# Designs tried in a protein design chat: VH-VL binders against Small ribosomal subunit protein uS13 (rpsM). Part 40

Target 1, 118 residues: Small ribosomal subunit protein uS13 (rpsM), of Carsonella ruddii (q05fk2)
Amino acid sequence: MNINICGVLISKKKNIVFGLTKIYGIGYSMSLKICSKIENFKNKKFKDLTNEEKAKIENFINKINVENNLKTIIKENFKKKLNLNSYKSLRHKKKLPCRGQRTKTNAKTRKKMNHEII
Short names: E, the ipSAE of ESMFold2; O, the ipSAE of OpenDDE; V2, 0.75 times the mean of E and O plus 0.25 times the DockQ between their complexes.

## First folded at step 18 (VH-VL; framework fv_oberotatug)

Design g8 (from y2 with heavy chain T55I T107V, light chain S34N; at its last look DockQ between E and O 0.03; V2 from the best seeds 0.00; counts 0 for: pae E 15.6 > 2, placed apart)
Fold by OpenDDE, look of step 18:
Structure g8 (fold): chain C 118 residues (1-118), chain A 124 residues (1-124), chain B 107 residues (1-107)
Amino acid sequence: as target 1 above (118 residues)
Amino acid sequence: EVQLVESGGGLVKPGGSLRLSCAASGFTFSDAWMSWVRQAPGKGLEWVGRIKSEIDGGTTYYAAPVQGRFTISRDDSKNTLYLQMNSLKTEDTAVYYCTTGYDTGYVYDYFQHWGQGTLVTVSS
Amino acid sequence: DVQMTQSPSSLSASVGDRVTITCRASQSIRSYLNWYQQRPGKAPNLLIYKASSLQSGVPSRFSGSGSGTDFTLTISTLQPEDFATYYCQQSYRYPWTFGQGTKVEIK
C-alpha cells in the first residue's frame, strides 16, 4: 500500500524520513528538516501520518525544487551550457565524458545517453 | 516519425479492471518518459500519470484520483507503455491518450507527442 | 495542487481576427507553462512550451507570453483551421494540471 506525496508514490510501510528520500531532490538531511516538525518523526511510518502531518510535509515540499521542477532546472542549465563554446560543451554535444575519462574502452553509458542528469 | 498507438479500451463495469497499451515507434522508446492523459466526454484534459525512463530511475507518478488504482508500466523490449486500471469508477470514463516529451535530451517536460487515444467506458 | 484557470471559457471570432487567451496559475509556475490545441475529434497538439517557445511545425501566428502566474496565448491572424479548443498546462509541480480549456468558435 502506497501513499501519494506530491505525486510520488511511497510505501506506507516506510519510515517517513527515509521514504521522503525517494523524492528526487530530497536527501536525508532535507528529509530530516522536513520531518522535524512532526512529533516522533524519527520512528514514524507513512501509515501513521495524520492528514495534518501529511499536509505539513507537502506544504514544505511545495516550496522547494523537487522532481520534475528540479530536473527541468538542471536540463535548462545544461542546455545553456551546451550553447557555450567550451570544452565541456563540445564533449557533451559529442556524447563523451568531459572530465578526462578514457573513451577508447570506457564511457559506454555516456556515449549512449541522450540526456543528462547532473 | 514518432507514432503512439493506444489500444485496450472498451466497456467495463464499475469495479472492473482494464489494461491499456500504447505501442511506440519512431524514437528510442527506452530513453523517453511516458505519460497518460485522459479526457472525459465533452470535458477537458486530465493528467493521469507518468513513468520515467529506466535511465532516469523508472519512477512513476500519479494523479490523486487514480492513485492506488492505476499502475503505469513499460516494456522497453516491446516499445510498449501500459496502464493497468483497477477498481474502475464511472468517473474514469474517458478517452485515454498516450503521450511523451521525447526530444534530443535537454528539454522541459511537455507533451510533445500524442496518440489517437482509446475510449474507456465504465458503466453498469 | 496548482489550479490553472483559463479565460475566456469560450469565444467567437472570425477568420483574420486577433485572438487572445489567458491562463492564470494559482501559484507561481515560473515559465513552466505549455499550450495545446485540440481540434474536434482529434488528439491534442503541442503549440507552445515553456510559456513562449514555439513548437516545431507550428505556424508563427501562434505566440505565447508570460511568467509567474499570468500567461497569454495569442493568435495574430485566425485561420479556419484554428477553430478548436485550447488548453494551458503547468509542468512546474506534481500533479501536472491543465486549464479547463478555451473553445474558439466561428462567429
Scores: ipSAE 0.000, ipTM 0.585, lowest interface PAE 13.8, mean pLDDT 90
Fold by ESMFold2, look of step 18:
Structure g8 (fold): chain C 118 residues (1-118), chain A 124 residues (1-124), chain B 107 residues (1-107)
Amino acid sequence: as target 1 above (118 residues)
Amino acid sequence: EVQLVESGGGLVKPGGSLRLSCAASGFTFSDAWMSWVRQAPGKGLEWVGRIKSEIDGGTTYYAAPVQGRFTISRDDSKNTLYLQMNSLKTEDTAVYYCTTGYDTGYVYDYFQHWGQGTLVTVSS
Amino acid sequence: DVQMTQSPSSLSASVGDRVTITCRASQSIRSYLNWYQQRPGKAPNLLIYKASSLQSGVPSRFSGSGSGTDFTLTISTLQPEDFATYYCQQSYRYPWTFGQGTKVEIK
């Protein structure tokens, strides 16, 4: 059977680190970063996630997608202001927008994500 | 009970400056991303920008019409959001709303709570 | 920018009517679509998030549907307090944008 993570169907028997790589724009290193905030993540499969843990994963993915759109806009605004014609943008990756769900408990783990700003 | 209360609106001439405040209560302000939304009289809603929580980096994002003129800031010790508006134009005339998607969780992409708004009038 | 177009711009209906308001995005926003109600002289109020999820405390006569580019807000049995302007808003891509609004007038 499958679980839906940010609109992508993933087998519940897959390890969470490998399973998240099925989401467009998420490679193995990014999946490790997302999952590292989950207790005992290396041995967890999607069938073992709590509702809170699923929400944390989806919130991180959605946050990354929002932040990547911001970084692109800032870079383009900077280029326009300085009129640097030799500074050309790289091809943009398609972002994977998704949203997290609120958990039934009030407990949460705050996570800091690496953030690149111009 | 979540409460957001804007203040600092008023009449100002084009080119002038004004600072809006939003006093927050009933939730953990320091965990929340905060936004400003404005509404010109008789018109629709327009998103102005947002500021992240400190733990998420504390950075800001602005809509193009206000970029470079408006500055969003926060003081978590006073549970207060600010909007500094410089180089005001007549098209900035609007009711300004303080908004958040915080609801005991990590929500930032829809606006669950709104203040009553404060009117800014830019007129020569 | 993602442009949001609401239809109709206004409508007139009686208490008890079923009311449907549509919202179209200029590009796919998946399910990142929210609905707000604004009563005269009041701040906006969230009704629906994620296209179809009902906000806590909102009456069950409100419902939302759609995905991709086409979305619908439905009021199953219009009440006198539903006289308001309704806005859709996308949260898929910055800048977040609102539809122009739909004014619901009670006959």
Scores: ipSAE 0.000, ipTM 0.545, lowest interface PAE 15.6, mean pLDDT 78
ESMFold2 (binder alone), look of step 18: mean pLDDT 92; pTM 0.945

## First folded at step 19 (VH-VL; framework fv_oberotatug)

Design i1 (from y2 with heavy chain Y102R Y110A; at its last read DockQ between E and O 0.32; V2 from the best seeds 0.00; counts 0 for: pae E 2.7 > 2)
Fold by OpenDDE, fold request of step 20:
Parts: structure tokens; C-alpha cells; sequence
Structure i1 (fold): chain C 118 residues (1-118), chain A 124 residues (1-124), chain B 107 residues (1-107)
């Protein structure tokens, strides 16, 4: 059995803190922050959530960028970056590492990678 | 078709006990969150309590007026929901309805299906 | 406990009328609000769940709206079979609670 949290299906058997990390954009730290408002959250599973508690979680998540929204933001930011004439932008356009990495013998992966971060 | 049939209602004296049963059919009972709702004569609806499915932990919740006196249980092998009522009071007089929860994506909120109810009268 | 207050407690209407019933919660219940119809001598029937979702089999003339604390049940065109008592119910917080009911009577 699964619970739907802001469009993401999570097993009801999972701990709420760990389960929320399944949502793209929510790490352990953020999950703790979200769950901290729930009584006994450290040992609570999704199956044990009340509607109120679920709502609290959802309300918090709805205020932050997660999943497709976050992915879109990242993608757009990257596109904007590529339109700049900065060193990093030029390196990305040339499909080269942008942090001073050796390119004579290394960077095979980067050289093959498309202009996408996601 | 979903059917809920309550039984066990009747006349009882204050302080007495009564056990209501709800026979369920037409759906997978073991997956359903079940509730009891009561209605005093000429009055509104009052939630009594609910029980989760066993897969979701089988946890029970009760309204304050019945807390400690009433117990909800279920026998999935018999597709039956129970309401054990102890220490009955005159204010417990009501028609008691067995209900199923409406699947809303997580909890089985609301009351989707209702039985016809069974009357419990507590009187000296 | 969350208190549910319906308005009005009773109303008179004619067939064909637009009827609106309101339900107010003492605190935000998000969208965890359901509406029920109860005819005399009968068990209640679920009309709306999650504030605005129409229960299967319920006529489209019934609609629910609202979120937070204020909710509305609307019957666009009252039919003879719609004369009944209507209840709102919150499932946001335990204990679950009902409104006091709204009786829709024939004018």
C-alpha cells in the first residue's frame, strides 16, 4: 500500500523521515525539518500518519521546489548559463570539464555528455 | 453490491453492556477501514469510532464520549465489524450505523457506504 | 475538537430552486470535508468527499466547494427527492465531527 505525497507514491510501511527522501529535492536534513512538527516522528511510519499530519507535510512541501518543478528550475538555470560567455559556459559548450580537470588523457565522460545536467 | 447489515441492538439498562455486529459483503472487507456512526432520535450524526485495516495496523480511534467504554474490533475471516459497548448511558441511545470509508488516496475518509442501522435504547 | 457549524439550520425551497448550504469549521481542515444527505427514516448517503469530489452515482446537480474553514454545498436545481437533511463532516482531525445538519423543506 502506498501513500501519495504531493504526487509521489511512497510505501506506507516506510518511516516518514526516510520515505520523504524519495521526493526529488528533499534530502535527509529537509525531511527532518518537515517531520519535526509531527509528534514522535522519528519512529513513525506513513501508515501511522493522521490526516492532519499528512496535511502538515504536504503544506510544507508545497512551499518548496521539488520534483518536476525543481528539475525545471535547474534545467532553465542551466540554459541561461549556457547563453553566457563565462568560462564555465564556454567549457560546457565545448563539452569539456569546467573545474580545471585534465583533458589530455581524462574527461572521456564529459566529452561524450550532452549539454544537460539533469 | 456493497451490503452492511447491523445487528445486536435492543433495550438495555444504564450500566449494561451490548455488542453490535455488522455483517459486510460485496467488497474486500479486509482492506476496508470501518467506522461506527450513531444518531440519537431526532438529533444529528455523531461519529463513534473507526478501525483501520489490519494491513494498515488495525488501529482504532474513538470519540471522547465513548472512549474507554466502547471497543471496535473486526473479524476479517467473518467479514464482520463489532462494537462492544460497556457501561452504557442514557445518552448512548441512538441508531448505530456501520460504515465503510471512502478511499481518498491514503486514508479511507468519509463514509461511503452505510448500513440501515440498529437501534440501541438505554433506559432505566 | 473541530467544531462544524452549518448555515442555515433549515431552509424552505421549491423544486427548481438553487440551494446553497454552508459549513464552517472552527479551524482549517484543508479539504477534508464531506457532505451527506439523509432522508427521513433512512441512512445517510455520501454526496461529496474531499470538499469537491462528487461521489459516484450522485447527480451532477450537487457540487461542493471550499477549503480551509469555509465550505459550500450547492444544489443547482432542487428536485423532489432532494428534500432531506444535509450534514457536513470533517475528517481532518480526530475526533471526526459533523455539522448540526441543514433541513431542506418544501416551501
Amino acid sequence: as target 1 above (118 residues)
Amino acid sequence: EVQLVESGGGLVKPGGSLRLSCAASGFTFSDAWMSWVRQAPGKGLEWVGRIKSETDGGTTYYAAPVQGRFTISRDDSKNTLYLQMNSLKTEDTAVYYCTTGRDTGYTYDAFQHWGQGTLVTVSS
Amino acid sequence: DVQMTQSPSSLSASVGDRVTITCRASQSIRSYLSWYQQRPGKAPNLLIYKASSLQSGVPSRFSGSGSGTDFTLTISTLQPEDFATYYCQQSYRYPWTFGQGTKVEIK
Scores: ipSAE 0.763, ipTM 0.900, lowest interface PAE 0.5, mean pLDDT 94
Fold by ESMFold2, fold request of step 20:
Structure i1 (fold): chain C 118 residues (1-118), chain A 124 residues (1-124), chain B 107 residues (1-107)
Amino acid sequence: as target 1 above (118 residues)
Amino acid sequence: EVQLVESGGGLVKPGGSLRLSCAASGFTFSDAWMSWVRQAPGKGLEWVGRIKSETDGGTTYYAAPVQGRFTISRDDSKNTLYLQMNSLKTEDTAVYYCTTGRDTGYTYDAFQHWGQGTLVTVSS
Amino acid sequence: DVQMTQSPSSLSASVGDRVTITCRASQSIRSYLSWYQQRPGKAPNLLIYKASSLQSGVPSRFSGSGSGTDFTLTISTLQPEDFATYYCQQSYRYPWTFGQGTKVEIK
């Protein structure tokens, strides 16, 4: 039999500290931090959790996910700002590639042009 | 079809004992947590306690008014839930229901299945 | 212990009326709330679980809403078979507790 924790099915027989590490982004240290709010957590398996205890665990995990999503958004905004600055720096050099053509196509065109010039 | 059938109710003097039985059918009894709920005449519902499945440890929890006087047990080979009631008081007079929750519930706490109830009268 | 208080304790209504029953918990129970109907002389019957989920076989005129401490059961169009007593019940924290009941009577 399994318990559903934040959309992840975990065996009811597993110790709660070990079992929470099956959730993406939750390592042993974070699992200990989450479970430390549960009385006698070291000896508890998921089958021993009350609805209150399950809800506390899920709320803590949800808070972590919200904070991580905010950190990701801030990092993406920072990278977008850096890319804008990099674009402005590159425009100080007026040289851009003259051609974006394929190497094979460019070689045939180049040979024809050289032949005509000579 | 799920059926729960209580039996063993009756008239008993204060200080006496009584054992209720609940015969279950139509579901996997051994997987389910089971509860007792009582209703005093003309009054509301009161949760008495529950017993977990053996798979989940078989442990019990009791409401304070019955703690130490009532014992919930189960016999999975007979698909039967029991309530042993000792040191009965007049306040224990009620219809006693056997209940269990949804198969998809973690703690079987949304009581989908109820018996018809059995009356326990505790009177001088 | 979590105390559950229902309002009103009783009400009179006619077939076709919209009926609203409220249930307040003395502390947050998140969404661990069930609603039951008890017709006269019968065992209770589950209507709503997890505050808002309709139990299989229950008519869609029944609905539940709320979370935390304040919950509502609504019967959109009252039918003759709906004259009964209604109970809320929390299962968040032991001991699991019921509200005192709301009797819905014919006017």
Scores: ipSAE 0.484, ipTM 0.797, lowest interface PAE 2.0, mean pLDDT 85
ESMFold2, look of step 19: ipSAE 0.290; ipTM 0.729
ESMFold2 (binder alone), look of step 19: mean pLDDT 92; pTM 0.949
OpenDDE, look of step 19: ipSAE 0.000; ipTM 0.621
ESMFold2, fold request of step 20: ipSAE 0.375, 0.348; ipTM 0.745, 0.729
ESMFold2 (binder alone), fold request of step 20: mean pLDDT 93, 93, 92; pTM 0.952, 0.952, 0.949
OpenDDE, fold request of step 20: ipSAE 0.592, 0.730; ipTM 0.855, 0.883
ESMFold2, last read: ipSAE 0.358, 0.378, 0.386; ipTM 0.744, 0.745, 0.751
ESMFold2 (binder alone), last read: mean pLDDT 93, 92, 93; pTM 0.951, 0.947, 0.952
OpenDDE, last read: ipSAE 0.499, 0.000, 0.352; ipTM 0.837, 0.633, 0.810

Design i2 (from y2 with heavy chain E54K, light chain K50Q S53R; at its last look DockQ between E and O 0.03; V2 from the best seeds 0.00; counts 0 for: pae E 14.5 > 2, placed apart)
Fold by ESMFold2, look of step 19:
Structure i2 (fold): chain C 118 residues (1-118), chain A 124 residues (1-124), chain B 107 residues (1-107)
Amino acid sequence: as target 1 above (118 residues)
Amino acid sequence: EVQLVESGGGLVKPGGSLRLSCAASGFTFSDAWMSWVRQAPGKGLEWVGRIKSKTDGGTTYYAAPVQGRFTISRDDSKNTLYLQMNSLKTEDTAVYYCTTGYDTGYTYDYFQHWGQGTLVTVSS
Amino acid sequence: DVQMTQSPSSLSASVGDRVTITCRASQSIRSYLSWYQQRPGKAPNLLIYQASRLQSGVPSRFSGSGSGTDFTLTISTLQPEDFATYYCQQSYRYPWTFGQGTKVEIK
């Protein structure tokens, strides 16, 4: 019948690489990346997954969603900050605190957060 | 079913050395990141360090209290995780657990499976 | 280092009660947080990963929420087997760190 992967119902009989593409925002290339850590993934169907393998897939998908959502928010805030700074630069009605350092800190924190595995 | 079985615990004098082993079964050990977590008697959990899968670089990271004294290694052909403990101190007295997380390219690690633990006592 | 502070350190509750345990990080860890249960004399068990994802085999009365610095583990209807110590753990930044634990007494 079906398996629930991150809230999406997928047939247990589907190959895991193709089945994950049913999840919004996951294309073939990303699905292949997700599945590549599953032993014998090319011939494996969802019904053949262990609980650990299912957990690996869901964790990977959730990490991607969290990172993409954060990246979108940062881009939107960065756009808003540029517009605010352009407006403020023209008006000088409000002291803009440490913009440059905040931007550096945010970039470093985001980069460190994504790659802090040694 | 995943199983992790620690061994090698015992009584050691301060300044001594001890090597712990963790035999793993029921999962693809070579794809797993492995960690050691310890718990002093009556105290909370403390992460000791971890080793990544070979595919993710095989690198280690250690908590500050053990840095330079402990070495984590793995033998994928034997499905075995090791902890070499040198220059032991009384504050190293704890139950030592081996744990496994997911082998991913992202910094999302948590401990799905735990061994029963092995007691290390460092005392004069 | 990211320090994880749990509250309360201990609590007593009756079977059927709703129990809430909080975990506060000294800096943002986004959603890189997991919760563990440890019964006396036993190894810990994973309950929740990525702040809110229920581990396979864990009863649905357990739930997690939060992001950034403030996180909550909730047991909606406390059961006798839930007598244990609960730990949060962050994996956002090395070294990975645990909270000091919350002991739940059922009585």
Scores: ipSAE 0.000, ipTM 0.524, lowest interface PAE 14.5, mean pLDDT 80
Fold by OpenDDE, look of step 19:
Structure i2 (fold): chain C 118 residues (1-118), chain A 124 residues (1-124), chain B 107 residues (1-107)
Amino acid sequence: as target 1 above (118 residues)
Amino acid sequence: EVQLVESGGGLVKPGGSLRLSCAASGFTFSDAWMSWVRQAPGKGLEWVGRIKSKTDGGTTYYAAPVQGRFTISRDDSKNTLYLQMNSLKTEDTAVYYCTTGYDTGYTYDYFQHWGQGTLVTVSS
Amino acid sequence: DVQMTQSPSSLSASVGDRVTITCRASQSIRSYLSWYQQRPGKAPNLLIYQASRLQSGVPSRFSGSGSGTDFTLTISTLQPEDFATYYCQQSYRYPWTFGQGTKVEIK
């Protein structure tokens, strides 16, 4: 069975610390921070969560940017960068590496990549 | 269609015991949490207790008035929920409803489905 | 325990009326509130869950709102079959508790 955490389905069998990392924007460090508010969180699984504990987790997550919201923010930031008159912006527009990488024989992945890199 | 059918209600003397059953159908019983809710004649609804699915640990929870006297159990092979009531009191007189929050593979902590109820009367 | 208090305990209304029932929790229960309808001699039926989500099959004239401690059930246009007793219930903390009920009677 699955549990829905802020729109993301997670197996109830998973440890809450590791399971929360399934949410885009939540890594291990952030997950630890979120779960630290729950008693015995280190060995707790989603199936063992009370509604109160679930609510604590969700309340925290709702205060941060995750999933589609975070993806949108990143995309918008990237678009802004493309509109700048910077070296990096020019390299992106030309579909070339931005950090001095060799382009004569390498950079095939970057050269074929569109501006929607996320 | 989800169906819950309670049975086992009747007249019992104070201090006596009674066992209620709830036959479930129309869903995967083993995946669902189950609960009992009672209603005294002319009164409101009162939560009695809950049992989680075995996959979720099979943990039971009880309301304070029935704690230590009532036991909720389940037989997944028979799709049946039980309520063992011991040391019955006059205030336990009520219609007892079997309930679940199972819905199409998902469970909610709400009483989505109810049985018709079975009447338990505790009287001298 | 979380105490659930409904208001009013009873009300009289006519078909076509807008009816509003309130439920107050003694402490914050976030959105873990459900509304049930019970007709005379029948088992309760779930109307609203998670404070504002309409249960499948329930008419759209029913709606729920609120969060934290104050919640509201609204019937936009009362129908003959809506004369019943309504209960709120919290599932945020054990023990789960119900409001005392609100009886909607015909005027």
Scores: ipSAE 0.605, ipTM 0.853, lowest interface PAE 1.1, mean pLDDT 93
ESMFold2 (binder alone), look of step 19: mean pLDDT 92; pTM 0.947

Design i3 (from y2 with heavy chain Y102S, light chain K50T; at its last look DockQ between E and O 0.43; V2 from the best seeds 0.00; counts 0 for: pae E 5.6 > 2)
Fold by OpenDDE, look of step 19:
Structure i3 (fold): chain C 118 residues (1-118), chain A 124 residues (1-124), chain B 107 residues (1-107)
Amino acid sequence: as target 1 above (118 residues)
Amino acid sequence: EVQLVESGGGLVKPGGSLRLSCAASGFTFSDAWMSWVRQAPGKGLEWVGRIKSETDGGTTYYAAPVQGRFTISRDDSKNTLYLQMNSLKTEDTAVYYCTTGSDTGYTYDYFQHWGQGTLVTVSS
Amino acid sequence: DVQMTQSPSSLSASVGDRVTITCRASQSIRSYLSWYQQRPGKAPNLLIYTASSLQSGVPSRFSGSGSGTDFTLTISTLQPEDFATYYCQQSYRYPWTFGQGTKVEIK
């Protein structure tokens, strides 16, 4: 009852536009862009896709960063930021907010977060 | 073990009608996409048509030569696939195979299992 | 329609030989290609699906490769039971189509 789209299992009952947003890195706007190449895409469900249409979707997705690739990129970017001698870097290292937020009574969430999650 | 058993083949005159049946067992028939493939004597394989599962909409697809003349249907309560053939032509003479194209979600469709086929002869 | 062209139409080989059959699609079908074996008087059997995946129960001497428009089926060491007709089939676009077949005969 599921279809595999670039390694992500999606229910065949889902609308293709909304279903693709299950893929990390694909939002509604990107999903619309991807699906626009498919006839009557706005009301189409995954169960209605032909192999050709599925291939079109996958070809597009394979050209963009999604899922683990995107997560890795974000992680690497964050590591680079931590290695800088900037105010923001210092605040991140101290597990504090970096945009001037109050820290006396707030910022409990930030103070508990690990660097890998940001 | 998956089993597909075709029946209903025989001799028919041009313009006549025939209904083939395929009894399926050994798998969840209601979830399976099913196809018919035929082979004229001494010739290659030709895809006839396909029917999706009812859950996936039960949509049917046909090859151009049989479009409008043949109808594929299924009875999930009986685990049976059908091929209704109308307005038969001499070129429809072939062994007709029932096949299953069930997938695991990758939608890379193929004919994993075949019946032994049933012979349909259209001759005056 | 997507036309599938196999080469050669027939070939003669001996037991132990390496056999290669090619299938060309008139347009790109990605990896939506399957290979079938049909022995005389028998129904076809699936050998390879998704261009290179070996069907369960099929001997490892069979292998498939290719993507896009050009595909190959290889039998590394031909066995007596391998003398048969082989077909490629695309499932990329409807209508699904088969190659014309390749008959492997005993030399």
Scores: ipSAE 0.720, ipTM 0.877, lowest interface PAE 0.7, mean pLDDT 93
Fold by ESMFold2, look of step 19:
Structure i3 (fold): chain C 118 residues (1-118), chain A 124 residues (1-124), chain B 107 residues (1-107)
Amino acid sequence: as target 1 above (118 residues)
Amino acid sequence: EVQLVESGGGLVKPGGSLRLSCAASGFTFSDAWMSWVRQAPGKGLEWVGRIKSETDGGTTYYAAPVQGRFTISRDDSKNTLYLQMNSLKTEDTAVYYCTTGSDTGYTYDYFQHWGQGTLVTVSS
Amino acid sequence: DVQMTQSPSSLSASVGDRVTITCRASQSIRSYLSWYQQRPGKAPNLLIYTASSLQSGVPSRFSGSGSGTDFTLTISTLQPEDFATYYCQQSYRYPWTFGQGTKVEIK
């Protein structure tokens, strides 16, 4: 019925290239790159994998996950710094009334948009 | 409770044939991979081969010493695994065990359940 | 083929001893290793799967460790029922293979 690939259950009957795209962060091009390590990969389904072949796929995915996690952590740290600076900037602008609606009464929405441009 | 019961062992001359059976109960036999493992008297364990479930393709794989001489088959309607042994040799003398792994429908690559074994003696 | 070599081939121990059995694969098998116990005159029983996972109903004095090529089975406090032969088995690549066994005998 199903095979576990890095914690994701995938039907054993599914083609390995398409099946790996069910894993978050893996698109078709990345799946091709991963599967190219396996002999005759284009015709293989998960039920045809040996434990060795499964391990090769999982190792590659784990390497990708480590790299993506590092990129995410860097982005989150940068966002934290930007939000802190925006809070200080917003406190300075607190002299002015602030509007924050995108779809409501036109009068309020238009006033908010004019303040945010500056 | 999972039960595996082997039968059909006995004395046979070299070049002869014998068919072993393994009656299974207590799990969904049709979803399981099944294996035969043998043990020569006073010796260690040796994997003979396995058959996948029909849903996983029903294919067989054999260890080299028995390739071309032994045939593993299954009858899911009877919950029974078979080992047809042809062209028997004295080195085939062993207790033959029927085995299966997890019954969750995932992989079956370790042997969770074992039968009691049936003795096959190949002697002139 | 992946050759599995156990060490020692036999050992003598007393009840209460800590026993360690090793299993070496001729190539990396990652964690695709299981351990079996065989009491005299009985069928084997699964102890450990995926190198370190304890099978349901197996006493906690049994543990497994290792990955790659070197694996160990440990019995922390040997009991009278533990005098048996122990086998490792790899399922990384076909043909699946067993180690030659380690016989644990009473002193």
Scores: ipSAE 0.108, ipTM 0.669, lowest interface PAE 5.6, mean pLDDT 83
ESMFold2 (binder alone), look of step 19: mean pLDDT 91; pTM 0.941

